# Designs tried in a protein design chat: miniprotein binders against a2bj90. Part 141

Target 1, 235 residues: a2bj90
Amino acid sequence: MSRSARRKTSALNTVLRVVEVFASIQGEGPFTGTYSVFVRLAGCNLRCPFCDTRYAWSLEAGKPLGVEELVEEIARYEPSLVVITGGEPLLQRHPLNSLVEGLESLGLRVQLETNGILPAPARDEQLWRVYHVVSPKDVPVRVPGAKLHPSWVDYARATGRAWFKFLVANEQHVREVAEYVAKLGIPRSRVYIMPLTPEKLDMKELLELHSRIASLAVKWRLNFSPRLHLLVQLP
Short names: E, the ipSAE of ESMFold2; O, the ipSAE of OpenDDE; V2, 0.75 times the mean of E and O plus 0.25 times the DockQ between their complexes.

## First folded at step 15 (miniprotein)

Design NX3 (at its last fold request DockQ between E and O 0.98; V2 from the best seeds 0.88)
Fold by OpenDDE base, look of step 15:
Order: C-alpha cells, then sequence, then structure tokens
Structure NX3 (fold): chain B 235 residues (1-235), chain A 83 residues (1-83)
C-alpha cells in the first residue's frame, strides 16, 4: 500500500458522522445529574419503534466532523462528562476510538450509550477505558434483530465500567429483566430499570409513571434510572 | 383487595396513555410505533382485567381490548401498504 493510501485510510479513521452536539444534564443511568456534553452520532443497526431519535438512524443524517475539531468543540463546554450516544455509536468504532483518545488526553471522562448488539471493546481499544451504559433491546421489549452480545457481560465483570439499562412499563417487564440478568450472570448492582415513556406525556402522568417504576425497582432490588431531563425539561 | 384495585386502575390508566401515544403515531403515519404502543396497551389491559372483579368494569375492559386488537390489525395492514 502506497504512503498516499495509508494517509487516506488514516484520514478516514478520524471523521465521525455527527447529528448534534449539545450540553445538558445526564438524565439517565449511573451518571444521572452530571453536567454533560452529548455527542449524538449518526447511524443505527436497529429500528426501534419507540425510538425518540429516529432522525439519527441514517448515517447521512450526520455531518462529517474531524475528531480534532470535535474534541475542541466538546472541550469548550468544560463538561464533567462526555456522553457519546446516537443511533448506535459503535457503528463508527474506529473514529470513535480516536475521539475517546483525544477526550481522555484532556482529562475528560467519557460515557458511551450503546444497544449492546456489537461486541464490547477489546483491551487494545481506547473504548476499553471508558464507561458504558448498555441498553439491551431484546428484553423486556423485543426489537427485531436485537440480541445482547455476550462480550458485554464479560466486559462488565472484567472492568466494572458497564451498566445495563432496561425500559419497563409494568411489574411483568421488571420480572423479565430480573430473570434475564440472573440467567446471564449480570450483577443486580449493574442493572437499571427505566420507565418506558411515550413522547409528549404530561408532567403528572410522567411523575406517576416514574413513581410506579421506582417502587418496582425497590421491590425487585434493582437500580432505578429516571428520565431526569424530561422531569426538569432539559434536552 | 384495595391494593389490587389501585394497581388495576393504574394499569388501565397506563394502557390509555399508550393508546393515546399510538393514535399520535398513527396520525403521523408511524404505524410501527402505533402498533408497538397498542401491543403494550393490550398487555396492560389484560393484566388489569385479571385484577378487576366488578362485572361492569370487566366488560368495559374486554370491549377496549377488542377495539385495541382490531386497531392493531388495521395498522398492520397500513404498515404493509407503506412497504
Amino acid sequence: as target 1 above (235 residues)
Amino acid sequence: NPDDEDEAQWLLKLARIYQRAAERAARRGDYDKAIFYLDLAVELLEEALELFSNPEIRKQIEQELQTTKERIEAYKKKLEEQK
């Protein structure tokens, strides 16, 4: 391979398709309440019927951004956490590792949001070092083509840097989650249940749903994830 | 049991929340999303039906279940027509 071909391949590994970058509070999972910059990557390997970010499903919905430029943009917000989300961020795995390297070099903490279909980070990836919130789409809500990759369980055990977040509507869903995580050997301390909220709930209905699911979390000895950003009307 | 009645009323309320979400989705042509929320509503209505002992309430839930199932089938056809 010519020097020119290696430079072109290196340049391709430094561009991300980005839908949006914004600052807010992390509303979900173990980092709830953290001032965060969100990087929404384009492209998804699923078509979840309940997805609130359908506009991110196509890679073409994202603009190409260089990793260096994106690191500089993120750093200007002085975030306590960088949340990489999107459709499925791991579809852009190579440039995503470069992004993580850049962010970590500035001392920024990074959290990935993933559906867990693609393999967990390998030890030689920069992604190995960051936090991961895995949102399986095979339980209790079954999205066609969703299956948690087994390597996420191994990664969680090896690193302690993974959590699993499940959407639930009722106690039956919570039971299914409890059975699923027991079968896979996921520690309950790493499991979050979160209310399955439809779009445009009124605040009273939203609060009542949160209360009901939080009570189930206590009953079933699981962690509760709010949708805090919806409760406080943030992005 | 008062606790069962409270739970049954909540499940019924939540089912209706998802039904309204489904109707909003269907009005946008998002029939996949509409079907998804109606399937959830069916599950919740079936669970509520098991908890209600009142024959009049049970009859209302059974009718709501039937109407919801019919709506799912109608939206499945519309989803197929979009393919």
Scores: ipSAE 0.863, ipTM 0.946, lowest interface PAE 0.5, mean pLDDT 94
Fold by ESMFold2, fold request of step 20:
Structure NX3 (fold): chain B 235 residues (1-235), chain A 83 residues (1-83)
Amino acid sequence: as target 1 above (235 residues)
Amino acid sequence: NPDDEDEAQWLLKLARIYQRAAERAARRGDYDKAIFYLDLAVELLEEALELFSNPEIRKQIEQELQTTKERIEAYKKKLEEQK
């Protein structure tokens, strides 16, 4: 291969389309409360009606950034956790693996957020060794075309590095989640239910919804995920 | 039963939270989001209806259900126009 052809191939493998990078607190799931840098990647394979980040749906919404440049930007925040989210970050799987390699070489902890449609990491991927919070969208919210790839359950069992998070509004939704995870063989210790929270909810309503869903989590012996960043008014 | 009454009142309150969220989404032109929240409100109202036996309260909930379903149909037409 000529030098220019190899450069083009390498550039495609080292470039990500990035919507935003910012520091905040991880407000959801098993790492709730952790000082984090969020990296929002462009592109999504779903069009969830409840999505709060519609601006990230199109791949063209992201700016092309080299992986090395992005690693340096992230490192300057001195994060305790790097949260890679999007859209659906696995749509940019190849350069994402390069980003993970760079972050892990600096000793930075990485968590991926995914809708779980694309397969879980293979053992030879850099993504194999990081943490994953998988949010299936076929139960209870029933987004068309959203089906959890079965490899995520196998990955969770093999590694212990994946958790499953579900948006719920009421007990009927929790029952549907419980049936779904039981059928798939996902242990309750790996399952989070989280309040289905619209934008611009006032604090009293936010707290009451949190209380009701947390009580259901206790009743059904599932983990509860808050929306902590909403409660403390952080991005 | 006070636990059933508390749950029924909460379901009505939550339905109204989602109805307001739907209105906010519709004002921004996000009719798919608006329909999603109204569908949730319908589920919650139907659930609440099963917990009340008082005919006056049931009639009120049924009227709210009908109004909500009419809004869903109106927003579906708006969504089709956007396609």
Scores: ipSAE 0.851, ipTM 0.934, lowest interface PAE 0.7, mean pLDDT 92
Fold by ESMFold2-Fast, scan of step 18:
Structure NX3 (fold): chain B 235 residues (1-235), chain A 83 residues (1-83)
Amino acid sequence: as target 1 above (235 residues)
Amino acid sequence: NPDDEDEAQWLLKLARIYQRAAERAARRGDYDKAIFYLDLAVELLEEALELFSNPEIRKQIEQELQTTKERIEAYKKKLEEQK
């Protein structure tokens, strides 16, 4: 391959389809309450009925941005955490590894939100070094085609850098989650349950649903994830 | 006991929360979302029905279950029309 052809291939591998970049507070998972910049990547390999970000389903929803340009935009916010989400960000795996390299070179903490259908990072990927919140959609919400890739369990055990976050409505859902993680050998310390909040709840209903799921987390000895941004009315 | 009564009442309230969410989704033409939330409502109403012994409350829940199932079938028909 000529040097010119290699340059063209590298350029294509350093472009991401980005839906939005904004500063907020991480409302979910192990880094709840952290000042964060959210990078929503376009494209998704699922069509979850409960999805609140349907505008990101198509790759065409994303604007092409170079990795260097995106790193500079993120850095201007001076975030404590960079949250890379989507769609499904692992659909853009190759340029995503380049983005992670750039962000880590600036000392920024990176967290990926993924549905876990695509394989976990390999040791030679830049993604191996960052945090991952995996949101399985096979249990309890039963989205067709949403089977968790088994490599995520191995990655979590090997690195301690993955957590599993499940949407739940009631105790039966929590029981299904508990059975699922026990069967796969996922430690309870790596498991979060989060309320399955429909849109347009009033504040009393939103708080009560949070309270009920949090109580179940205590009962079942699992971690609880709020949806804090909804409670404090942030993006 | 008091805990069972609180649980039963919460299941009814949550079912109604999801039913309202389904109505909002249907108004936007998101019938897949509406069906998903109504399926959750059915599960919650069925659980609540097992916890109540009062005939008047049971009759109300059974009526609500029937109405919800009929709404699911109507939205499935709407979803097929979008395909």
Scores: ipSAE 0.771, ipTM 0.901, lowest interface PAE 0.9, mean pLDDT 90
ESMFold2, look of step 15: ipSAE 0.848; ipTM 0.931
ESMFold2 (binder alone), look of step 15: mean pLDDT 85; pTM 0.835
ESMFold2, look of step 19: ipSAE 0.837; ipTM 0.927
ESMFold2 (binder alone), look of step 19: mean pLDDT 85; pTM 0.834
OpenDDE base, look of step 19: ipSAE 0.862; ipTM 0.945
ESMFold2, fold request of step 20: ipSAE 0.833, 0.827; ipTM 0.929, 0.925
ESMFold2 (binder alone), fold request of step 20: mean pLDDT 85, 85, 86; pTM 0.830, 0.832, 0.837
OpenDDE base, fold request of step 20: ipSAE 0.850, 0.854, 0.854; ipTM 0.941, 0.943, 0.942

Design NX4 (at its last look DockQ between E and O 0.92; V2 from the best seeds 0.86)
Fold by OpenDDE base, look of step 15:
Structure NX4 (fold): chain B 235 residues (1-235), chain A 83 residues (1-83)
Amino acid sequence: as target 1 above (235 residues)
Amino acid sequence: NPDDEDELQWLLKLARIYQRAAEQAARRGDYDKAIFYLDLAVELLEEALELFSNPEIRKQIEQELQTTKERIEAYKKKLEEQK
């Protein structure tokens, strides 16, 4: 391979398709309440009917941004956490590893949001070092083509840097989650259940749904994830 | 039991929340989302029927359940027509 071909391949590994970058509070999972910069990457390997970020499903919905430029943009917000989300961030795995390297070099903490279909990070990836919230789409709600990759269970056990977040509507869904995580050998301390909220709920309905699902979390001895950003009307 | 009645009213309320979400999705031509929320409403209405034996309430739930299932089939047909 010519020096020119290696430079072109290195340049391709340094560009991300980004839909949006914004500062807010992490509303979900183990980092709830953390002042965060969100990086929404373009492209998804699923078409979840309940997705609230459908505009991110196409890679073409994202603008190409260099990793260095993106690191500088993120750093200007002085975040307590960088949340990498999108459609499915791991579709851009190579430049994403470069982004993580850049962010960690500045001492920034990074959390990835993933649907868990693609393999967990390998030990030689920069992504191995960051936090992961895996949102399986095969239980209790079954999205066609969704299956949790087994390597996420191994990664969670090896590192302690993964959590699993499940959307639930009722006690039957919570039961299915409990059975699923028991079968896979996922520790309950790493499991979050979160209300399945439709779009445009009023605040009273939203609060009542949170209360009902939180009570089920206690009953079933699982962690509860709010949708805090919806409760406090943040992005 | 007052706790059972509270749970029934909650299940029915939540089913109606998902039904409204489905109608909003269907108005936008998003029949995949509409079907998804109606399937959730069906599950909640079926759960309500299992929990409660009052004949008047059961009849009402059964009617709502039937109407919801018919709406799912109508949206499946519309989804096929979009393909």
Scores: ipSAE 0.845, ipTM 0.936, lowest interface PAE 0.6, mean pLDDT 94
Fold by ESMFold2, look of step 15:
Structure NX4 (fold): chain B 235 residues (1-235), chain A 83 residues (1-83)
Amino acid sequence: as target 1 above (235 residues)
Amino acid sequence: NPDDEDELQWLLKLARIYQRAAEQAARRGDYDKAIFYLDLAVELLEEALELFSNPEIRKQIEQELQTTKERIEAYKKKLEEQK
């Protein structure tokens, strides 16, 4: 394959279906507060009823972007963190690994958000080296078919680069999360509970729910994730 | 017990927050989201029943629970019609 043909073939094989790219702060999980560029990939293997990004469910919702072009667009924002989210980004695993390679070549930190149904990265994938926030959807919110792939626990143990984040509404949910993570052998230091916040909550109610769930996090010795972007009214 | 009173008030308040969220979702035609939030409200109301034995409070909660379950069934019919 000639040098020109190889690059053309690489560009065609390294296309991502992208719904949106935007700058904001990471409002959730271990990187809360970080100036970030969000890359929302199209396609999801779940239809969570609480999903706030239903517009990303279909692969057809994304436009095709070459990985090289996307890296350049992201770099222009000068982010402190690149958050790859979606839908479910691992549905586009192969071109996603190419994107990660490009971002890391520029020294950019990358965090993936995933529902954890598809397997954790293998050691020979570029994704092996990035950070992952895994949000299982089978507990407590009980989305059918949302079983966490067991490789994520092994990956977290081997690398220290994965955390597990759960939506909770009350103490019963926190108890269910605690039982779930204990059964799987996930250490508490890797677990975040986050308020299950409906849309258009008034600020007083939003703060009350945050306060109640944060108190439960302390009581159960789990990490607390805010939804900081909602508190400060950013996208 | 003031801590039990605070917990009851919070459970009922949160249940009503989710009931309102369900109504908002239903107005947009998102009946699966509406059912999800009403299921959460049912869980919270059932927890409130487990915590308190006062007959007047229990009667109020049981009435709210029945109404919420009826709304769930109505929205399930709407969701099925969207299929």
Scores: ipSAE 0.829, ipTM 0.921, lowest interface PAE 0.8, mean pLDDT 91
ESMFold2 (binder alone), look of step 15: mean pLDDT 84; pTM 0.813

Design NX5 (at its last look DockQ between E and O 0.92; V2 from the best seeds 0.86)
Fold by ESMFold2, look of step 15:
Structure NX5 (fold): chain B 235 residues (1-235), chain A 83 residues (1-83)
Amino acid sequence: as target 1 above (235 residues)
Amino acid sequence: NPDDEDEAQWLLKLARIYQRAAEQAARRGDYDKAIFYLDLAVELLEEALELFSNPEIRKQIEQELQTTKELIEAYKKKLEEQK
């Protein structure tokens, strides 16, 4: 078989553990408002108490899907953005790189959501070329074992394709985030603060929390991330 | 000070939002989530207490703090039982 045929056959044999695929709006971070297809990968290296997607923690929660078949499914939605999320998608790093290769071959723009514990992409990875929203879980909410890998800061500076997003409830949390990003050398233009919203808020409470955190973002000269999907009641 | 009063009232409101979220989580058996929200509520109540000078209001907040801390300990026992 030719090298091209072997590569095609190998891609067909690569699988990902996938919990769900669905279309919606990206509600958080720098791509807020974008028509997106979400691919939720199974498995997580954290057990955050506030996690809204606990059903994705176990690798066994995902169904094995071939990468080529998944690319075809995603493409049928005609997304403006493909958001790879989870659990922690980098636990499935090798087949994830294959998925990214397939999506990019179709001209699809890709964003990864990660807790940043595993290292940033290397230059020879397909993941090097995608956008990343990194959500460290060691400040201000302190999840044990959630240390941000330092390569993410280097990656952000080298590529301009990473942003850092933090859940906050009050100004003391924002101060902690500001100190943290200053120590790491993360420029404010790459930092988002986002309201720590529990489940089942009424719309007045949800808007008021958004308003309070947005005002803090302005005060501290940080970017604000809504949870837009909650405000507009989308998944 | 009107700004302090507005902030103090918001902190109390947010603390109660997290207390409600904790109760909802506990009813589902998610005691780790419940404890997380109650810890946030304690932080917010302590901040609010710094902003109020009225003794009656301060006493009410201190009682709410004590009740919340007792609930945290109860949920910690429930969480350990799930292991």
Scores: ipSAE 0.814, ipTM 0.920, lowest interface PAE 0.8, mean pLDDT 92
Fold by OpenDDE base, look of step 15:
Formats: sequence, C-alpha cells, structure tokens
Structure NX5 (fold): chain B 235 residues (1-235), chain A 83 residues (1-83)
Amino acid sequence: as target 1 above (235 residues)
Amino acid sequence: NPDDEDEAQWLLKLARIYQRAAEQAARRGDYDKAIFYLDLAVELLEEALELFSNPEIRKQIEQELQTTKELIEAYKKKLEEQK
C-alpha cells in the first residue's frame, strides 16, 4: 500500500460529520443533571416516526470536523461529561474511536447514546472504555428495522458501563419492557423507562405524564428517566 | 373503584394528547408520525374503555375509537401517495 493510501485511510478515521455541539444538562438516563457537552453526529440507520432530531438523519446534514478540532472545541466548555449522540453515532465508528481517545486523554468522561442496532464495542476499541445508554427501538415501540444487537447484553454484563432506556406511554408498555429485559437477561438495575412525550406538550401535561410513568417505574421496580431538559426548558 | 376511574380519565386524557400530536404531524405532511401517535391513542382508548363502567362515557370512547381507526386508514393512504 502506497504512502498516499495510508494517509487517505488515516484522514478518513479523523473526520466526523457533526450536526451541532452545545452545552446543556444531561436530561435523561443515569447521568441526569450532569453538566454536559452534547456532540450530535449526523446519519441514522433508523427513521423513527417520533424522532425529535430528524434533521440529523442524513450524513449530509453534518459538517466535516477534524477530531483534534472537535476535542479542542469540547474542552473549552469544561464539561463534567461529553455526550455523543445524533442520529446513530456508531455509523461513524472509526473516527468516533479517535474522538474518544482524544477526550479521554484530557480526562473527560464520555457517554454514548445509541439505538443498539450496531454491535457493542470490542475490547480493542476506545469505545469499550466509555459509558453507553442504549435505547432499543424494537420494544415496546416497534420501529421497522430495529433489533437490539445481542452483544450489548454481553457488554453490559462484562463492563457494567451500559444502561438500557425504553420509551413508554402506559403500564402495558412497562410490562413489555419487563418481559423483554427478563428474556434477554438484562438486570433491572440497568433498565430505565422514560415517558414517550410528543412535541409541544404544555408544562402541566408534561409533569402529569412524568408523574404517571415514575409511579409505574416504582411499581415495576425499574429506574425512571425524566426528560429533565424539557421540564427545565433547556436544549 | 375510584382508582380505576382516575386511571381511566388519565388514559383518556393521554390519548387526546397523542391525537393532537397526530393532527399537528398530519398538517405538516408527516403521516408516518401521525399514524404512530394515533396507534398509541387507540391503545390508550381501548384500555380506558375497559376501565369505564358508565354507559354514556363508554359510548363516547367507542365512537372516538372508531373515528381514530378511520383516520389511521386515511393517513396510511396519504403516506402511500407520497411514495
């Protein structure tokens, strides 16, 4: 392989398609309340009808950014956590491993948001070291083409660095989640249920929905994820 | 049971929240999203119907269910016309 081919392959592993970078509070999952920088990556392997970030579905919606430049941009915010989200971040797996390496070299904690369709990190990937919140799209809401990759269950057991977050509307959805995680052998302590909120709820309706789903979480002995950013009107 | 009536009223309210979300999506031509929220509304209305004992309320929910199902079929046709 020529020196030119090695430089082209190295350059391909150092550029991400990024939609946006912003600072906020992590509103969801095990890191709720953490001051975070969000990196929204472009491209998704799903077309969820309830997706609030449809603008991130195409790779072309993102701008190309170098990993080094992106690490410097993130570091300026002095975050307590870096949240990698988007459409599906693992579509950009190679440059994403380079990003994680850069961020960890600065002592920054990293959390990935993924739909769990693509395989979990392997032991030789930098992604193996970070935290993961997996949001399956096959239960209780069924998105066409969504199926949780089995390796995420193995990764969760091996590392303790994965959690599973499910969108729910009622008790029947919570039951389906409980059955699904039992069947897969996912510990209940790693499971979060979150309200399925439509766009533009009033604050009273939003709070009532949170209250109802939180009560179901207690009844079913599951963790509750708020949508805290919606409750406090942050991005 | 007072608890069942409170739950039934909540389910009915939540169904109507999703129906409003569906209508807003349909106005934008997002028929996939509209169908998704109407399917949720149907599930919640069916559950509420099981909890209500009042014949007049049951009749209203049954009619709302039928109208919602008809609207789903109309939006499916619209979604196919966009392909």
Scores: ipSAE 0.863, ipTM 0.946, lowest interface PAE 0.5, mean pLDDT 94
ESMFold2 (binder alone), look of step 15: mean pLDDT 85; pTM 0.823

Design NX6 (at its last look DockQ between E and O 0.97; V2 from the best seeds 0.87)
Fold by OpenDDE base, look of step 15:
Structure NX6 (fold): chain B 235 residues (1-235), chain A 83 residues (1-83)
Amino acid sequence: as target 1 above (235 residues)
Amino acid sequence: NPDDEDEAQWLLKLARIYQRAAEQAARRGDYDKAIFYLLLAVELLEEAAELFSNPEIRKQIEQELQTTLERIEAYEKKLEEQK
């Protein structure tokens, strides 16, 4: 391989397509309430009809940012957690490993949001060391092309650094989640159910939906994820 | 059962929330999103109809269900016309 080919491959591993970087509170999953910097990466391998971030589906919607520049930008916020989200962050797996290495070198905690279609991190990846919230899109809602990669179950068992978050509307959805996680051998302690909220709910309707789904979580002995950012009107 | 009636009223309310979301999506030309929310509304209306003891309320829900199915078919045609 020529010196030019090695420089091009190194440059490809150091640039991310980023839609936005912002500070807020983590509203969902096991880190709910944590002051976080969100890094929304561009590109998605799904087209979920209920997606609130459709603007991130194209890779071209993101600006190219160097990993070093992005680490410096994130560090200025003094976050308690860095949340890597987007469309699907693992579409940018190589530069994402470099980003994680940079953030961990500063002592920053990292949490990835993923749809779980792509394989879980391998032991030799920097991504192996971070926290993951996997949001399957095959149960109870069935998005075309969504299938949880089996390696996420193995990763969860091996590391204890993965949780699974499911969108639900009613008790039937909660039942389907319970059956699905039992079949896959996912511990219930790693499962979160979250209300499937449409856009532009009023606060009363939003709160009532949260209450109903939280009651189902208790009944079914599952963890509940709020959409806290919607309840407190944060981004 | 008063608990079943409370649940049925909630399911009916939630179905109507998704129906409103579907109408808003359809007005933007997001027929994929509209169909998705109407399918959720159908599931909730079916469950609500089973829980209501009042036959007149059941009949009203069944009519709302049928209207929702017809709207799905209309949006499926619109989605296909966009391809």
Scores: ipSAE 0.857, ipTM 0.943, lowest interface PAE 0.5, mean pLDDT 94
Fold by ESMFold2, look of step 15:
Structure NX6 (fold): chain B 235 residues (1-235), chain A 83 residues (1-83)
Amino acid sequence: as target 1 above (235 residues)
Amino acid sequence: NPDDEDEAQWLLKLARIYQRAAEQAARRGDYDKAIFYLLLAVELLEEAAELFSNPEIRKQIEQELQTTLERIEAYEKKLEEQK
């Protein structure tokens, strides 16, 4: 195999289609409040009606960016956390593993956000070593075609590096989440419920919804995730 | 009891928040989002109606439910037309 052919294969594994890179705080889940750089990858295997980032659905929405170039860009922000999101980042799994390798070599902490349809990382993947917040879309919001891959539960048990986050509006939704996670064997210490917030809520409405869902989290002995970036008006 | 009345009032308010979100989505042509929020509003209105004891309030909620269901049907037709 010629050197040109080998380099071409490696270059395909080292290019990501990226919609945006920006600094903000992580507003959701176990790392809430952390100064972060967000990397939004293009492409999604779902068309959630409530999606706030529809502009990332098509792979064509992303520009091609070399992994080494992306690592350098991220490092310049000096982040405490790198959040890889999208669309669905695992659609670009192979170059994503290369990105994770580069970020880990610089000692940067990485968190992936995923809808959990594609399998959890294998032990020999760079993604095995990073943190994951898995947001299943088959309950309670029931997005067509969504189904959590069972390997995420096994991965969470084996590594302690995955959490499961669910959008809820009321107690019936929380009950459905509780039944779902019990059936799958997901311990409640790994479960977050988060307010299902439409766009353009005023601050009073946003705070009241947060308060109601947080009270349900306490009642049901689940973790609560805010949408802190909305409360503090950051991207 | 007073906790049921507070919860019922909140559920009604939340249903109206989702109805507003659905109207905003429909104005943009996002009928899938609009239907999603109206279905949430239906769930909340049904729950609120069970908690209110005042029959005049329950009747008003039932009328709001019917209007919401008609809107869902209209948006479902518009969504199919976009296909």
Scores: ipSAE 0.829, ipTM 0.927, lowest interface PAE 0.8, mean pLDDT 92
ESMFold2 (binder alone), look of step 15: mean pLDDT 86; pTM 0.845

Design NX7 (at its last look DockQ between E and O 0.96; V2 from the best seeds 0.87)
Fold by OpenDDE base, look of step 15:
Order: sequence, then C-alpha cells, then structure tokens
Structure NX7 (fold): chain B 235 residues (1-235), chain A 83 residues (1-83)
Amino acid sequence: as target 1 above (235 residues)
Amino acid sequence: NPDDEDEAQWLLKLARIYQRAAEQAARRGDYDKAIFYLDLAVELLEEALELFSNPEIRKQIEQELQTTKERIEAFKKKLEEQK
C-alpha cells in the first residue's frame, strides 16, 4: 500500500457522521441526572417502529466531522459525561474508537448507547474502557432483525461496565425481561426497565406510566430507568 | 378485587394512550409506528378484559378490541401500498 493510501485510510478512520451535539441531563439508565454532552451519530442497522430519532437512521443525515474537532467541541461544554448515541454508534466503530481515545485523554468519562446487535468491544479497542448501556430490541418488543450479540453478556461480566435497558409497557413485558435476562445469565443488578412512552404524552399520563412501571421494577427486583428528560422537559 | 379493578382501569387507559399515538402516527403516514402501538393496545385490552367482571364493560372492551384489530389490518394494507 502506498504512503498516500495509508494517509487516506487514516483520514477515513478519523471522521464521524454526526447528526447533532448538545448538552443536557442524562435522563436514562445508570447515569440518570448526570450533566452530559450527547453526540448523536448517524446511521442505524434497525428500523424500530417506536424510534423517536428516525432522522438519524440514514448515514447521510449526519455531517462529516473530524474526531479532533469533535473532541474540542465536546470539551467546551465541560461535561460530567459524554454520551455517544444515535442510530447505532457502533456502525462507525473505527472513528468511534479514535473519538473515545481523544475524550479519555482529556479525562472525560464516556458512555455508549447501543442496541447490542453488533459485537461488544474487544480488549484492544478504546471502547473496551468506556461504559455501555445496551438496549436490546428483541425483548419484550421484537424488532425484526434485532438479536442481542452474546459478547455483550461476556463483556458485562468481565468489566462491570455494561447495563441492559428494556422498554416495557406492562407486567407481562417485565416478566419477559426477567426470563430473558435469567436465561442469558445477565445479573439483575445490571438490568433496567424503562417506560415505553409514545410521543406527545400528557405530563399527568407520563407521570402515571412512570409510577406504574417503577412499582413493577420494585415488585420484580429490577432497576428502574426514568425518562427524566421528558419529565423535566429537557432535550 | 379492588386492586384488580384499579389495574384493569389503568390497562384500559394505557391502551387508549397507545391508540391515540397510533392514530397520530397514521395521520403522518407512519403506519409501521401506528401498527406497533395498536398491537400494544390489543395486548393491554386483552389483559384488561381478563380482569373485568362487569358484563357491560367487557362488551365495550370486546368491541374496542375488534375495532383496534380492524384498524391494524387497514394500516397493514396502507403500509404495503407505500412499498
């Protein structure tokens, strides 16, 4: 390979397709309440009917942004956490590892949001070091083509840096989650259930749904994830 | 049981929330999302039906279930017409 081809391949590994960058509070999972910068990456390997970020499904919906420029942009917000989300961030795995390296070099904590279809990080990836919230799309809601990659269970056991977040509407969904995580050998302490909220819920309806699902979380001895950003009207 | 009745009323309310979301999605041409929320509404209505003993309430839920299933089939047809 010519020196020019190596420079072009190195440059390609340093560009992300980014939909948006914004500061808010992490509303979901183990880091709920954390002041965070969200980086929404473009492209998804699913087409979930209930997706609230359909605009991120195409890679073309994102603008190309250099990793260095993105690190500088993120750092200006002085975040307590950097949340990498999108469609599916792991579709951009190579430049994402470079982004993580840059952010960690500044002492920034990083959390990835993933649907868990693609393999968990390997030990030689920068992504191995960060936190992961995996949102399986095969239980209790079944999205066609969704299957949790088994390596996420192994990664969770090896590192303690993964949690699993499930959308639920009723007790039957919670039961299905409990059975699923038991079958896979996922520790219950790593499992979050979250209300399946439709768009444009009334605040009273939203609170009641949160209350009902939180009560089920206690009954079933699972962690509860709010949709805190919806409750406090943040992005 | 008062607890079962409270739960049944909640399930019925939640089903109607999803039905409303489905109709909103359908108005935007998001028939995949509409079907998804109506499937959830069917599950919740079926569960509520098991908890209600009142024959008039049961009859209303059965009618709502039938109407919801008909809407699902209509939206499936619309979704296929978009392909």
Scores: ipSAE 0.863, ipTM 0.946, lowest interface PAE 0.5, mean pLDDT 94
Fold by ESMFold2, look of step 15:
Structure NX7 (fold): chain B 235 residues (1-235), chain A 83 residues (1-83)
Amino acid sequence: as target 1 above (235 residues)
Amino acid sequence: NPDDEDEAQWLLKLARIYQRAAEQAARRGDYDKAIFYLDLAVELLEEALELFSNPEIRKQIEQELQTTKERIEAFKKKLEEQK
């Protein structure tokens, strides 16, 4: 194959559809408070009614960006954490593994956010070595087609690098989450509950909802995730 | 019981927060999101109803429930029109 043909094939294998890249604070989950660069990948295998990022649903919402270019852009921010999110990042699994390889070669810490429908990483994937926050959409409100792939529980046990995060509004939701994670064998140390916050809450409402869900986390002995970026008004 | 009263008042407040969010979503044409938030509001109102004994308050909540359920049906019709 000529150099031109090989380059075209390589470009197809090393391109990601990217909606946005920006610096902020990780506001949710186990890495809350960490200075982060967010990479939002295009495409999603769900159409959740509560989705905050509907603009990332279509693969065509993303601009094609070479993995090498993206690694360089990310590195210039000097992040403490690189958060890969989306849509559903695992829809672009092959070039995503290339991105992870590049980031890890620079010693950058990586966290993936996923809805968990596609399987957990295999041991020979670069994604095996990164952190994962898995947000099943099967509970407390069931989104059609949103069944968590069972490999994520096995992956979490084998590696210690996965956590499970659930949006909740009230104690009944927390009860449903607790029953779900118990049935799947997910230990409570790996579970986060997070307030289901609609748009345009004033600060008093936002704080009160956080307080109520945090109290439930203590009562049910689960971890609490804030939405810290909303509280401090960062993207 | 002050804990039951506090919880019941919070459930009503949260239901109204979600009702407001649903109307905002509907103004943008996001009827699936609007229905999602109203379904949450119904759940919260039903929980609150179990905690109040006062018949005037219970009647108010039952009326709010009925209105919310009718609004859900209206939004479902709008969602079908969008396909």
Scores: ipSAE 0.830, ipTM 0.927, lowest interface PAE 0.7, mean pLDDT 91
ESMFold2 (binder alone), look of step 15: mean pLDDT 85; pTM 0.827
ESMFold2, look of step 19: ipSAE 0.824; ipTM 0.924
ESMFold2 (binder alone), look of step 19: mean pLDDT 85; pTM 0.826
OpenDDE base, look of step 19: ipSAE 0.861; ipTM 0.945

